# VH-VL binders against q9umr5, part 331

Target 1, 268 residues: q9umr5
Amino acid sequence: SYKPVIVVHGLFDSSYSFRHLLEYINETHPGTVVTVLDLFDGRESLRPLWEQVQGFREAVVPIMAKAPQGVHLICYSQGGLVCRALLSVMDDHNVDSFISLSSPQMGQYGDTDYLKWLFPTSMRSNLYRICYSPWGQEFSICNYWHDPHHDDLYLNASSFLALINGERDHPNATVWRKNFLRVGHLVLIGGPDDGVITPWQSSFFGFYDANETVLEMEEQLVYLRDSFGLKTLLARGAIVRCPMAGISHTAWHSNRTLYETCIEPWLS
Below, E stands for the ipSAE of ESMFold2; O stands for the ipSAE of OpenDDE; V2 stands for 0.75 times the mean of E and O plus 0.25 times the DockQ between their complexes.

## First folded at step 17 (VH-VL)

Design ke55 (framework fv_nofazinlimab)
Fold by ESMFold2-Fast, scan of step 17:
Structure ke55 (fold): chain C 268 residues (1-268), chain A 122 residues (1-122), chain B 112 residues (1-112)
Amino acid sequence: as target 1 above (268 residues)
Amino acid sequence: QVQLVQSGAEVKKPGSSVKVSCKASGGTFSSYAISWVRQAPGQGLEYLGYIIPIFGTANYNEKFKGRVTITADKSTSTAYMELSSLRSEDTAVYYCARVDFDEHGSYGMDVWGQGTMVTVSS
Amino acid sequence: DVVMTQSPLSLPVTLGQPASISCRSSQSLVWRDGNTYLNWFQQRPGQSPRRLIYKVSDRDSGVPDRFSGSGSGTDFTLKISRVEAEDVGVYYCMQGTHWPYTFGQGTKLEIK
């Protein structure tokens, strides 16, 4: 039978957003046990990412224990960062496919129509002052805010993303890398019409340099240094890139063509 | 230039709820955080929580989690602190204070409201 | 939670003489960015607290030069070089490094 699937939602989201995804999985892989984790819903999704990682970890342990042949993770938007950390902090995870749906893996920097209520135009250039403080780092969005014009502040202040990406040293870095490398497949999904994730190439470990020119994954120091295993995974053939145009941020989990092309092949 | 003006004193019965307002004037409301601090008569300061209006969600001291709710209305530049299941021990002056995110990084409560006395008695 | 301990709790001083208040934290207040988020507040009778010092030693606008902050790690001091009558009140240290943010118990400064 099919390996169980664990779904982790994104910012201001809940399990209800995945009803179409569950329908697609049931149609193509009937009998799959799909668990959509109902934790940190709505406004609670703004809790610090390390707090969310602890909560989701407690929820996934019994699911993984019941599935000795492995599980798949489907992690949407901010949820993809939670799953990145889960794979690093769990010494015993048995994840086969980690499917990252439009997640800002290198961080977020930009204005979007969908996030205008979070990033008013007058505050966008100054959000680094809020985020790179003890007060700001108690909110998830600041944990992955990555201002390319203040990279030194990002490196020093980020309580989460800079550590998970190995951009700043951490005592557990070697163990986190070893744990992450146990993943079978890293499936990266995203696209230019997302409208929220900025730059959209963040979903593929690309990001802005100081001139806001996007550098792709292979040009990033974290890849070149193999800080948490991206270069090793790519060499093993374990990284899958699945970009798709024409999909807005809230549609990644409800587009049939996207599902058939990018997700279905990795649900063994 | 930035000023915080709080609502007036309240007298409440045990088990009820109180909602205190804090209206900001001057500066850009979305550019700072609003903290809530209380002081029981003759005692020290205790941190309840704070809200960053731009995110719309607050962070609460675990001691008050489940009883305190902090909200903000950006259209009126007003923050609110609601405390439920009131006990006599909640009798205190409740203050709002701005957390400044200026270019110098002077984080902390630099501007305070005048305080709102909340008395809980049967 | 980080415990902030002030000493003395009562500080009678003669006008024109110096005064010093100590504040100790149960753990280091240095944040990962290298900054120490230690604040000092003054509360005059019947008034709201007023911030005097932020980041250990930086004075807020309008705070007289006679107030100075110093210290590092877990040990901090607020010093008033020459006490004036208007300085009577309660002084609090506060840490903003570790959530939840916490205050010292307060030091009452009064004129002899």
Scores: ipSAE 0.790, ipTM 0.905, lowest interface PAE 1.1, mean pLDDT 91

Design ke56 (framework fv_nofazinlimab)
Fold by ESMFold2-Fast, scan of step 17:
Structure ke56 (fold): chain C 268 residues (1-268), chain A 122 residues (1-122), chain B 112 residues (1-112)
Amino acid sequence: as target 1 above (268 residues)
Amino acid sequence: QVQLVQSGAEVKKPGSSVKVSCKASGGTFSSYAISWVRQAPGQGLEYLGYIIPIFGTANYNEKFKGRVTITADKSTSTAYMELSSLRSEDTAVYYCARVDFDELGSYGMDVWGQGTMVTVSS
Amino acid sequence: DVVMTQSPLSLPVTLGQPASISCRSSQSLVWRDGNTYLNWFQQRPGQSPRRLIYKVSDRDSGVPDRFSGSGSGTDFTLKISRVEAEDVGVYYCMQGTHWPYTFGQGTKLEIK
């Protein structure tokens, strides 16, 4: 039978956002046990990402223990970063497919269509002053804010993303890399019409240089140094890239064509 | 330049709630955080929590989590601290204070409100 | 939680003489950005606290140069080179490196 699927939501989100995704899975893989984690919903999604990782870890451990053949993760937006950390901190995870739906894997730098309520106009150039402080790092958005004009501040101040990407040293880095490399497939999904994730190539480990020119994954130091295993996974044939145009940020989990093309093939 | 003006003193019964306001004038309300600190009579300072108005949510000291709620109204440049299930031990002067992010490293409470005395008595 | 310990708790000083207050933290206050978020506050009788020093040794605007901060890691000192009558009050150190942010118990400076 089909491996269980665990779903982790994104910023200002809840389990209700995934009703169409669950319908699609039920149609193509009937009998799949799908658990959408109801943790850190709504405003609680602004809690520090390491706090969220601990909470989600406690929720996924019993699910993984009951599925000795493995599980799949579908992680949306900010949730993809939570899942990145879960795969690194868990010595015993049995994740087959990690499916990342439009997640800012190299960070976020830009105002967003659907996050305009959080930020006044032109906030992006000044947000680094708030985010790269002890005060700002107690909020999830700041944990993955990556200002390409202040990369030194990002590297030193980020409590989360710089660590899980291996951009700053950590005592557990070798163990985190070993754990992450146990994943069967890393399925990266995103696209140019997302409107929220900036740059959209962040979903594929691409990101801005200091001139705001996007450099793709293979040009990133984290890839070249193989800091947490991307180069090893790619060489193993374990990275799947599935870009799709025409999909807005809130539609990745509710588009049937996207599901059939990018998600369905990786649910065993 | 920035001033913080707090609401007036309150006397409350045990088990009730109190809501203290802190109105900012001068500066850009969205460019700083508002901290809440209390001081029991003759005692030291204790940190309750803080809000970054642009994120619309607050971070709370675990000791007060579940009893304290900090909110902000950007349209009126006013922050609020509500403390519920009041006990006599909550009798204190409650202060709001600004955390300015304009210059890196200048974190901490550089501008303070005048304080609001909250007395909890039966 | 980081425990901040001040010494002495009571500091009687002769007017015009120097005064020194010690503050020790239970763990290092160096944040990963290399900065140390140690602050000093003055509270005069009946008034709100006023920040004197931030980031160990930087003075706030309008704070007299007779106030100076120093230290590193876990051990910090506030010095007043020449105590004036208006310096009477309680002095608090505060760490802003580790959440939750915490204060020392306070040092009461009095003219003897």
Scores: ipSAE 0.748, ipTM 0.884, lowest interface PAE 1.2, mean pLDDT 91

Design ke57 (framework fv_nofazinlimab)
Fold by ESMFold2-Fast, scan of step 17:
Structure ke57 (fold): chain C 268 residues (1-268), chain A 122 residues (1-122), chain B 112 residues (1-112)
Amino acid sequence: as target 1 above (268 residues)
Amino acid sequence: QVQLVQSGAEVKKPGSSVKVSCKASGGTFSSYAISWVRQAPGQGLEYLGYIIPIFGTANYNEKFKGRVTITADKSTSTAYMELSSLRSEDTAVYYCARVDFDEYSSYGMDVWGQGTMVTVSS
Amino acid sequence: DVVMTQSPLSLPVTLGQPASISCRSSQSLVWRDGNTYLNWFQQRPGQSPRRLIYKVSDRDSGVPDRFSGSGSGTDFTLKISRVEAEDVGVYYCMQGTHWPYTFGQGTKLEIK
């Protein structure tokens, strides 16, 4: 009687990463149908996010159509941005809980040891030259690169994040907002010890200003303008914030305490 | 000044694979992209794909997807283009070219390798 | 894919006279940053292509000022104010705005 769960992985990831999450769900909600989508695995996770959105959309449509009670989404890291766009472009989604596991919802600005092969040390200040070009925007990581020192370039060049956040106008913005607002609950999970998502508050719609001071969600123009519905969702009581310290980026889907505290309560 | 030096000419049989190298010198290898373009004898230019070495993966023209693989080795500042399941129609000069991303430099292919002739016969 | 159409495909010209090559794209080449990523390349016989012009009208370093680019949207022109013997070769326009990036068919400039 539990709603089906659809899982969307992150950068350089695959369905295998969620084996512990599936174990936890089976223990607490036996009989739940969990589908971990095997699209854009490994290196293919670097494909443009709009291409990934189209592919994941095709995969989720039949699952949603056969679940009249609704479905839940669990979307990890970069996958949380894919799910943001899915909820906006689908006129007929029936998502109850959208659970965002440490996703850079306002973007990424920083390099890490884990992503050293993608972001060599000290490259963060220069990555805007690559990312904000036609060449760079053909790669997913550039689609959510958000350099706070070159906000004008981000706003004009971003093919994805600036559009889904309503930071740049789009003809479909009103429809995308209406569709996104159909979601039952937006569950935001993240924490200071993630080590990859920079700033970690991006998982909660916070982000750097031009001085690299973090401003929280309620101070963001996208919230204040209600560009895609965050202010409306918060007023409706539909946003859940679940920060947890002590969890590294690759451990969000395999920590039992995190699961019991932040995920389990939203898997009706 | 940045230079790109490619490997020598190759003669391959139909159905085999070829791997062409492109070694960069000057500048920072990780700060630019390497494009691959081919030209059949007496014909125009055709874009195969490009790699941004810091991302470790490439973007391919759909026409060649499944047959072309572009890789980069940052330690040797060398990009590679491998084309499999060779046909006579793949006979061409294959070029690598740099895409610069400096905000005071143009985007696009400003430095080219000398080209590598790949002949597919017998 | 964006189709790039050049005219003429064959351009015989007398030394010292001007030459003009047209390039048309099947859709606008203006990218969302406001820039137009239209390039012009020269290929001399037996040599690699050499970029002459980028972003419609900007010359690469070392390119003589007798070469100039102009145009907007879908309509572009490369002009050579006075043709020299070393200009013999094939000229290609190329768009870098929409993936996959595409070239025109080429214009062969010959001395008559």
Scores: ipSAE 0.785, ipTM 0.899, lowest interface PAE 1.1, mean pLDDT 91

Design ke58 (framework fv_nofazinlimab; at its last look DockQ between E and O 0.74; V2 from the best seeds 0.79)
Fold by OpenDDE, look of step 19:
Structure ke58 (fold): chain C 268 residues (1-268), chain A 122 residues (1-122), chain B 112 residues (1-112)
Amino acid sequence: as target 1 above (268 residues)
Amino acid sequence: QVQLVQSGAEVKKPGSSVKVSCKASGGTFSSYAISWVRQAPGQGLEYLGYIIPIFGTANYNEKFKGRVTITADKSTSTAYMELSSLRSEDTAVYYCARVDFDEYASYGMDVWGQGTMVTVSS
Amino acid sequence: DVVMTQSPLSLPVTLGQPASISCRSSQSLVWRDGNTYLNWFQQRPGQSPRRLIYKVSDRDSGVPDRFSGSGSGTDFTLKISRVEAEDVGVYYCMQGTHWPYTFGQGTKLEIK
């Protein structure tokens, strides 16, 4: 018997986006109970991420309770951050595989065609003025905006990413780290042709330094300080990195080759 | 100089809906937020919600959530506020105001529309 | 929600004399960036509100220097050094730190 799979969608998505993924899972792992959570769809996905975390928590708790052997999480794009936070605040989760599907795990500083309407080139350099304000932090996209040129503002103003990363001190940092470390495997998926996640290495906890040079996960302070458990997870062989080229952002959940290579091996 | 021009006065029956427009000129519409505030006759100011046009979504005061819809059209630099299921208590002047995300981080309504009177009566 | 309490609610003033309005918040208005997003608005009879002060003490362009804002945390004050006839109207404090943003009750300034 296969463990249940819970799917969390991304920005402006709905459960309908995962129809192919459901097909693939059903075909390769028949009998798997797959639940695509239809919460915060469309424009509602712009609600504050902590609000989303609470909503999704309420939805997953009953599912986890009925699956004492554990569950798998597939979390796409923004959903990957929601799931990471979920696993941080839940002291009793039973997640075996946490599959982060092209998620901006280390934040977003994007300027791509896909997000041009949100982040035009002229706005990217100034978006910190919006996002690192009380006004902006009421929107999910600002909750993980990570401006490498305004690190002080990020650390102080970020209501979400800086906290779950343990980059800003808070009273729950130790407990959240403990909770997150309950995960069996962290599967990181992304690629250079994504076109949305910027930099694409953010899906692997890489990110820009002050000169916009991309540093790898092992060079990040959150890793070096093991602020939320990345170093510990890597040391015990619990982190899987699955990069794949030739896949656009909206195709990660619909690509058969990607599924077989990066997702299916971790569904049991 | 940024200016906000609102649509004209409205008279509505209870249970109906009203949609007020706010057109911005003289600035970059995508660089600020549009707030909506109302004022009942002889009363104070009440915050309804605001939209950041580049995000395309509004943040609402929970008191009005479900009845208020705030939208923006970037192509026309116009924001809209729609209030449904109107009640007599909704009779008020409705204002739009700009929130400029400038270098001074003021984050306040520095430019206001002229106001739109909405009267709800049977 | 954050409650903003103004005092007095009615303020009769003689021309040329100073005026002072108090605004108290139910909780600190200091945000994570260290700024305090407290605003003062003036609404003259029959007009839209006009912002006078932002971030406690910064004046908007065109606002006379006879207007000044001060305070910290939960206690704030708007002062007018020499009241003029054009200053007649209702003054509101507003907090922009905690959603939903809220206004004080307003202080009606009148000439004696």
Scores: ipSAE 0.899, ipTM 0.949, lowest interface PAE 0.6, mean pLDDT 94
Fold by ESMFold2, look of step 18:
Structure ke58 (fold): chain C 268 residues (1-268), chain A 122 residues (1-122), chain B 112 residues (1-112)
Amino acid sequence: as target 1 above (268 residues)
Amino acid sequence: QVQLVQSGAEVKKPGSSVKVSCKASGGTFSSYAISWVRQAPGQGLEYLGYIIPIFGTANYNEKFKGRVTITADKSTSTAYMELSSLRSEDTAVYYCARVDFDEYASYGMDVWGQGTMVTVSS
Amino acid sequence: DVVMTQSPLSLPVTLGQPASISCRSSQSLVWRDGNTYLNWFQQRPGQSPRRLIYKVSDRDSGVPDRFSGSGSGTDFTLKISRVEAEDVGVYYCMQGTHWPYTFGQGTKLEIK
């Protein structure tokens, strides 16, 4: 039989968005228990990410307890950051596959045509003033806003991303790294036509340098210092990179070929 | 430079709701936050919540969550505060105030509306 | 919630003399960026509040230099070096470090 699957949604999202993904799993892995967590739906997805992590942790504990052989996580967009934090803070998680579905793992800097009504291009250069303030850090989007031109402000003000990346000193860094490293596989999914995640390589732990040149995962300080375990996982053969072109941000969980190529093989 | 003009005084019955408007002029509405505070007669200031209009949602004081709704209309540069299930204790002057996100990190409520008296009376 | 405690609550002062208002917070107001988001407001009779000082000691534009702020951590002071007739009103401290942001209970300044 198949391990249970837990699904965590993204920004402005809800459990209904995953109905096609559930159909695919039912067809290829009949009998699999799939739970799509319905916490922090819609506008509530803008609540501080640590508040969301706490709520999702409480929901996940009984599911993991009933499945001592392990579970899989499928985590979409902002939800991939929630799930990565879960893997760090839970010393008793039993996650085999962590499937990160177009998640801004190294942060977000910018907007595209799809989100221009939220983040006009002229505003991205100034959004750091809002996000790196006490007022802005009360909203999830600011918890992973990563302005490459104000790295000192990011490192000092971020309440979430700088901590789970091990970019700022904190007393739990060693324990969080140990917990994260208990994952069986890290499956990174994303692509150049996403249209929302900026840079799209953030889904693969890539990000801008100060010149807005994308540095890939292996060029990032967090990888080189192995601050939360990426170098260790890669050396272990536990990181799977599954890029796919032609998929927009809202279509990752409803594309059959994406499911068959990037998700299905990891739902043991 | 920036001015905040609030809607006029209201007299309401217990159990009803009130919606106070706060129209901003001058400056760029999407570049700051709008806070709401109230002051009961002869009393101090009490914080209800704030909205950052570009995010389209508010952060609420838990004391009022479930009764207060704060919104913003970017097209008219107007913020709104709606308080439901009114009681006599909600009689107060309600203020809106701007929070600027400038290079000096000055934060706080630097520009205030004139206030809106809401009286809850049988 | 962070409790902000002001003293005194009532402050009669002779014109031309100094005045001092204390504000104490129930926890440190130093935010992770190293700044302390402590504000002082003045509310003259019949008017909306007006910010005087932000970040403990920085004077807002148009605020007379007889107003000064000081303090750190949990203890803060607003001083008026020489009280003028126009300074009558209620003074509030406010913290903007820990949500929900909170005000002190106010200090009523009166002449004589």
Scores: ipSAE 0.744, ipTM 0.879, lowest interface PAE 1.3, mean pLDDT 90
Fold by ESMFold2-Fast, scan of step 17:
Structure ke58 (fold): chain C 268 residues (1-268), chain A 122 residues (1-122), chain B 112 residues (1-112)
Amino acid sequence: as target 1 above (268 residues)
Amino acid sequence: QVQLVQSGAEVKKPGSSVKVSCKASGGTFSSYAISWVRQAPGQGLEYLGYIIPIFGTANYNEKFKGRVTITADKSTSTAYMELSSLRSEDTAVYYCARVDFDEYASYGMDVWGQGTMVTVSS
Amino acid sequence: DVVMTQSPLSLPVTLGQPASISCRSSQSLVWRDGNTYLNWFQQRPGQSPRRLIYKVSDRDSGVPDRFSGSGSGTDFTLKISRVEAEDVGVYYCMQGTHWPYTFGQGTKLEIK
């Protein structure tokens, strides 16, 4: 039978957003046990990411324990960062496919439709002042705010992303790398028409340099140093890149063609 | 010059709720956070929580979690602190204060409201 | 939670003489950015608290030079070089490094 699938939602989101995804999985892989975790829904998605990681960890442990053949993770938007950390902190995870749906894996920076909706334009340009403080780091969006014009502040202040990416040293880095490398496949999905994730290449471990020129994964220091295993995974043939144009941020989990092309092949 | 003006004193019965307002004038409301601190008569200061208005949500001290709700209305530049299931030990002066983010490495609660006395008695 | 311990809790001082207040934290207040989020507040009778010092030693605008903050890690001091009558009140240290943010018990400064 098919391995169970665990779904982790994004910022200001809930399990209801995945109803179409569940229909697609049921059609192509009937009998798959799909658990959409309903923790940290809505405004609770702004809780610090390490708090969310602990809560999701408690929820996934019994699911993984009952599936010795392995499980798959589908993690959307901010949820992809939660799943990155889960794979690093769990010494005993049995994840086969980690499917990252348009997640800001190298961080978020810039004017998007989503941020314009949430923030006045003048405040967004100064978000680094709030985010890179003890007060700001108690909110999830600040945990992965990555201002390329204040990279020194990001490296020093980020309580989450800089650590899981190995951009700043941590006592557990070696163990986190070893645990992450246990994953069978890292499936990266994203695209230029997302409208929220900025730069969209962050979903593929690309990011802005100081001039806001995007450097792809292979030019990132975290890749070159193999800080948490990206270079090793790519050498094993374990990284899948699946970019698709024409998909907006809230449509990744409800587009049939995207599902058939990028997700379905990795659900065994 | 930023000024914080709080609503007037309240007398409440045990088990009820109180909602205190804190209206900001001067400066840009969305450029800072609003903290809530209380002080029981003759006692020290205790941090309840704070809101960053641009995020639309707050962070609460675990001691008060489940009873305290902090909100902000950007259109009126007003923050609110609501405390439910009131007990006599909640009798205190409640203060709002601005957390200044103008300079990343040089901030704190630099502007305070005048305080709101909340008395809980049967 | 980080415990902030002040000493003395009662500080009688002669006008014109120096005063010193100690604040000790149960764990280091140095944050990941290398900054120490230690603040000092003054509360005069019947008034709201007023920030005097932030980031261990930086004086707020309008705070007289006679107030100075110092310290590192877990040990901090607020000094008043020459106490004046308007300095009467309660002084609180506060840490903003570790959530939840916490205050010391307060030191009541009074004139002898």
Scores: ipSAE 0.796, ipTM 0.903, lowest interface PAE 1.0, mean pLDDT 90
ESMFold2 (binder alone), look of step 18: mean pLDDT 91; pTM 0.931
OpenDDE, look of step 18: ipSAE 0.898; ipTM 0.947
ESMFold2, look of step 19: ipSAE 0.726; ipTM 0.871
ESMFold2 (binder alone), look of step 19: mean pLDDT 91; pTM 0.934

Design ke59 (framework fv_nofazinlimab)
Fold by ESMFold2-Fast, scan of step 17:
Structure ke59 (fold): chain C 268 residues (1-268), chain A 122 residues (1-122), chain B 112 residues (1-112)
Amino acid sequence: as target 1 above (268 residues)
Amino acid sequence: QVQLVQSGAEVKKPGSSVKVSCKASGGTFSSYAISWVRQAPGQGLEYLGYIIPIFGTANYNEKFKGRVTITADKSTSTAYMELSSLRSEDTAVYYCARVDFDEYGDYGMDVWGQGTMVTVSS
Amino acid sequence: DVVMTQSPLSLPVTLGQPASISCRSSQSLVWRDGNTYLNWFQQRPGQSPRRLIYKVSDRDSGVPDRFSGSGSGTDFTLKISRVEAEDVGVYYCMQGTHWPYTFGQGTKLEIK
């Protein structure tokens, strides 16, 4: 029998986006119970990430309690950050595979393709003024906006990402690290043709320095300091990296080759 | 300078809804937020919510969630506040006010509309 | 929600004398960027509120220097060094650090 799968969607998204993923899972792992969480859909996905974490926590508790052998998480885009925080705040989670589908794990610095209708030209360089304020931090996109030219403001103002990455101190950091380390496998998926996640290496814990040169995970202070357990997980053999070219942001959950290569092997 | 001009006074029946407009002139509409604050006769100020037009969505005070909707139309530089299921205690002057992000660290309501009196009576 | 408590609620003052209004918050208003988002507003009879002070002590353009703000953490004061007739109105403190943003009850300043 297969472990249940819990799916968390992304920005401006809903459960409907995962119909192909459900089909693939049913074909390769028949009988798997898949729950796609219908919380914070559409524009409600702009709610503060800590509010979303609390809502998703309430939804996943009974699912995890019913599955003593464990569960798998598939978390898409912004949803991957929600799942990062869930794994840190839950001292009793039984997650085996955490599958992160093109999620900005080190943050975002770039206009999104499907948000261009909302954003005027040159938003990227000026969004820090809005995001690094009390007003801006009440919106999810600002919770992981990471302007590499204003890293001091990001470190001080971020209410979410800087805390869960251990980039700024928090009283619960030690407990969050212990909880996160309970995960069986951290499966990171992303690619250069995504077109939304900028830099795309953010999905693999890489990010821009002040000159917009990408530094990979092993060069990041959060990895070197082992702030929330990445170095420990890598040493344990628990981190899987699965990059794939040719996939746009809205196609990660509907590409059969990606599913077979990057997701299917981690669904037990 | 930025000016905010609100729609005229309204008299509404209990159970109905009201939609107040706030038109901005001067400055770049997308560079600031629009807050909505109300004041019942002889009472203090109460924050309803605000919208950042570039995000296309608003934050609402929990006291009004489910009854208040704030929207913005960038093409006309106009923000709207709609309050439904009106009760007599919703009788108040409703104000819009700007939060400007051009001067980093100046997060306050520095420009206010003239106010719109909404009276809820039978 | 953060509760903002003003005292006094009624402030009769003689022209030319100083006036002082206290504002206390139920929790610290220091935001994680090190700034304190405490504002003071003046509302003259029949008019929209007008911001006098932002970030505890910074005066808005056109606000006379007889108005000053001070304080830290949870305890804040607005002072008028020499009250003038046009100062009649209600004064509100407001916190913009913690959502939802909240106002004090207001202090009515009256000339005697």
Scores: ipSAE 0.711, ipTM 0.869, lowest interface PAE 1.4, mean pLDDT 90

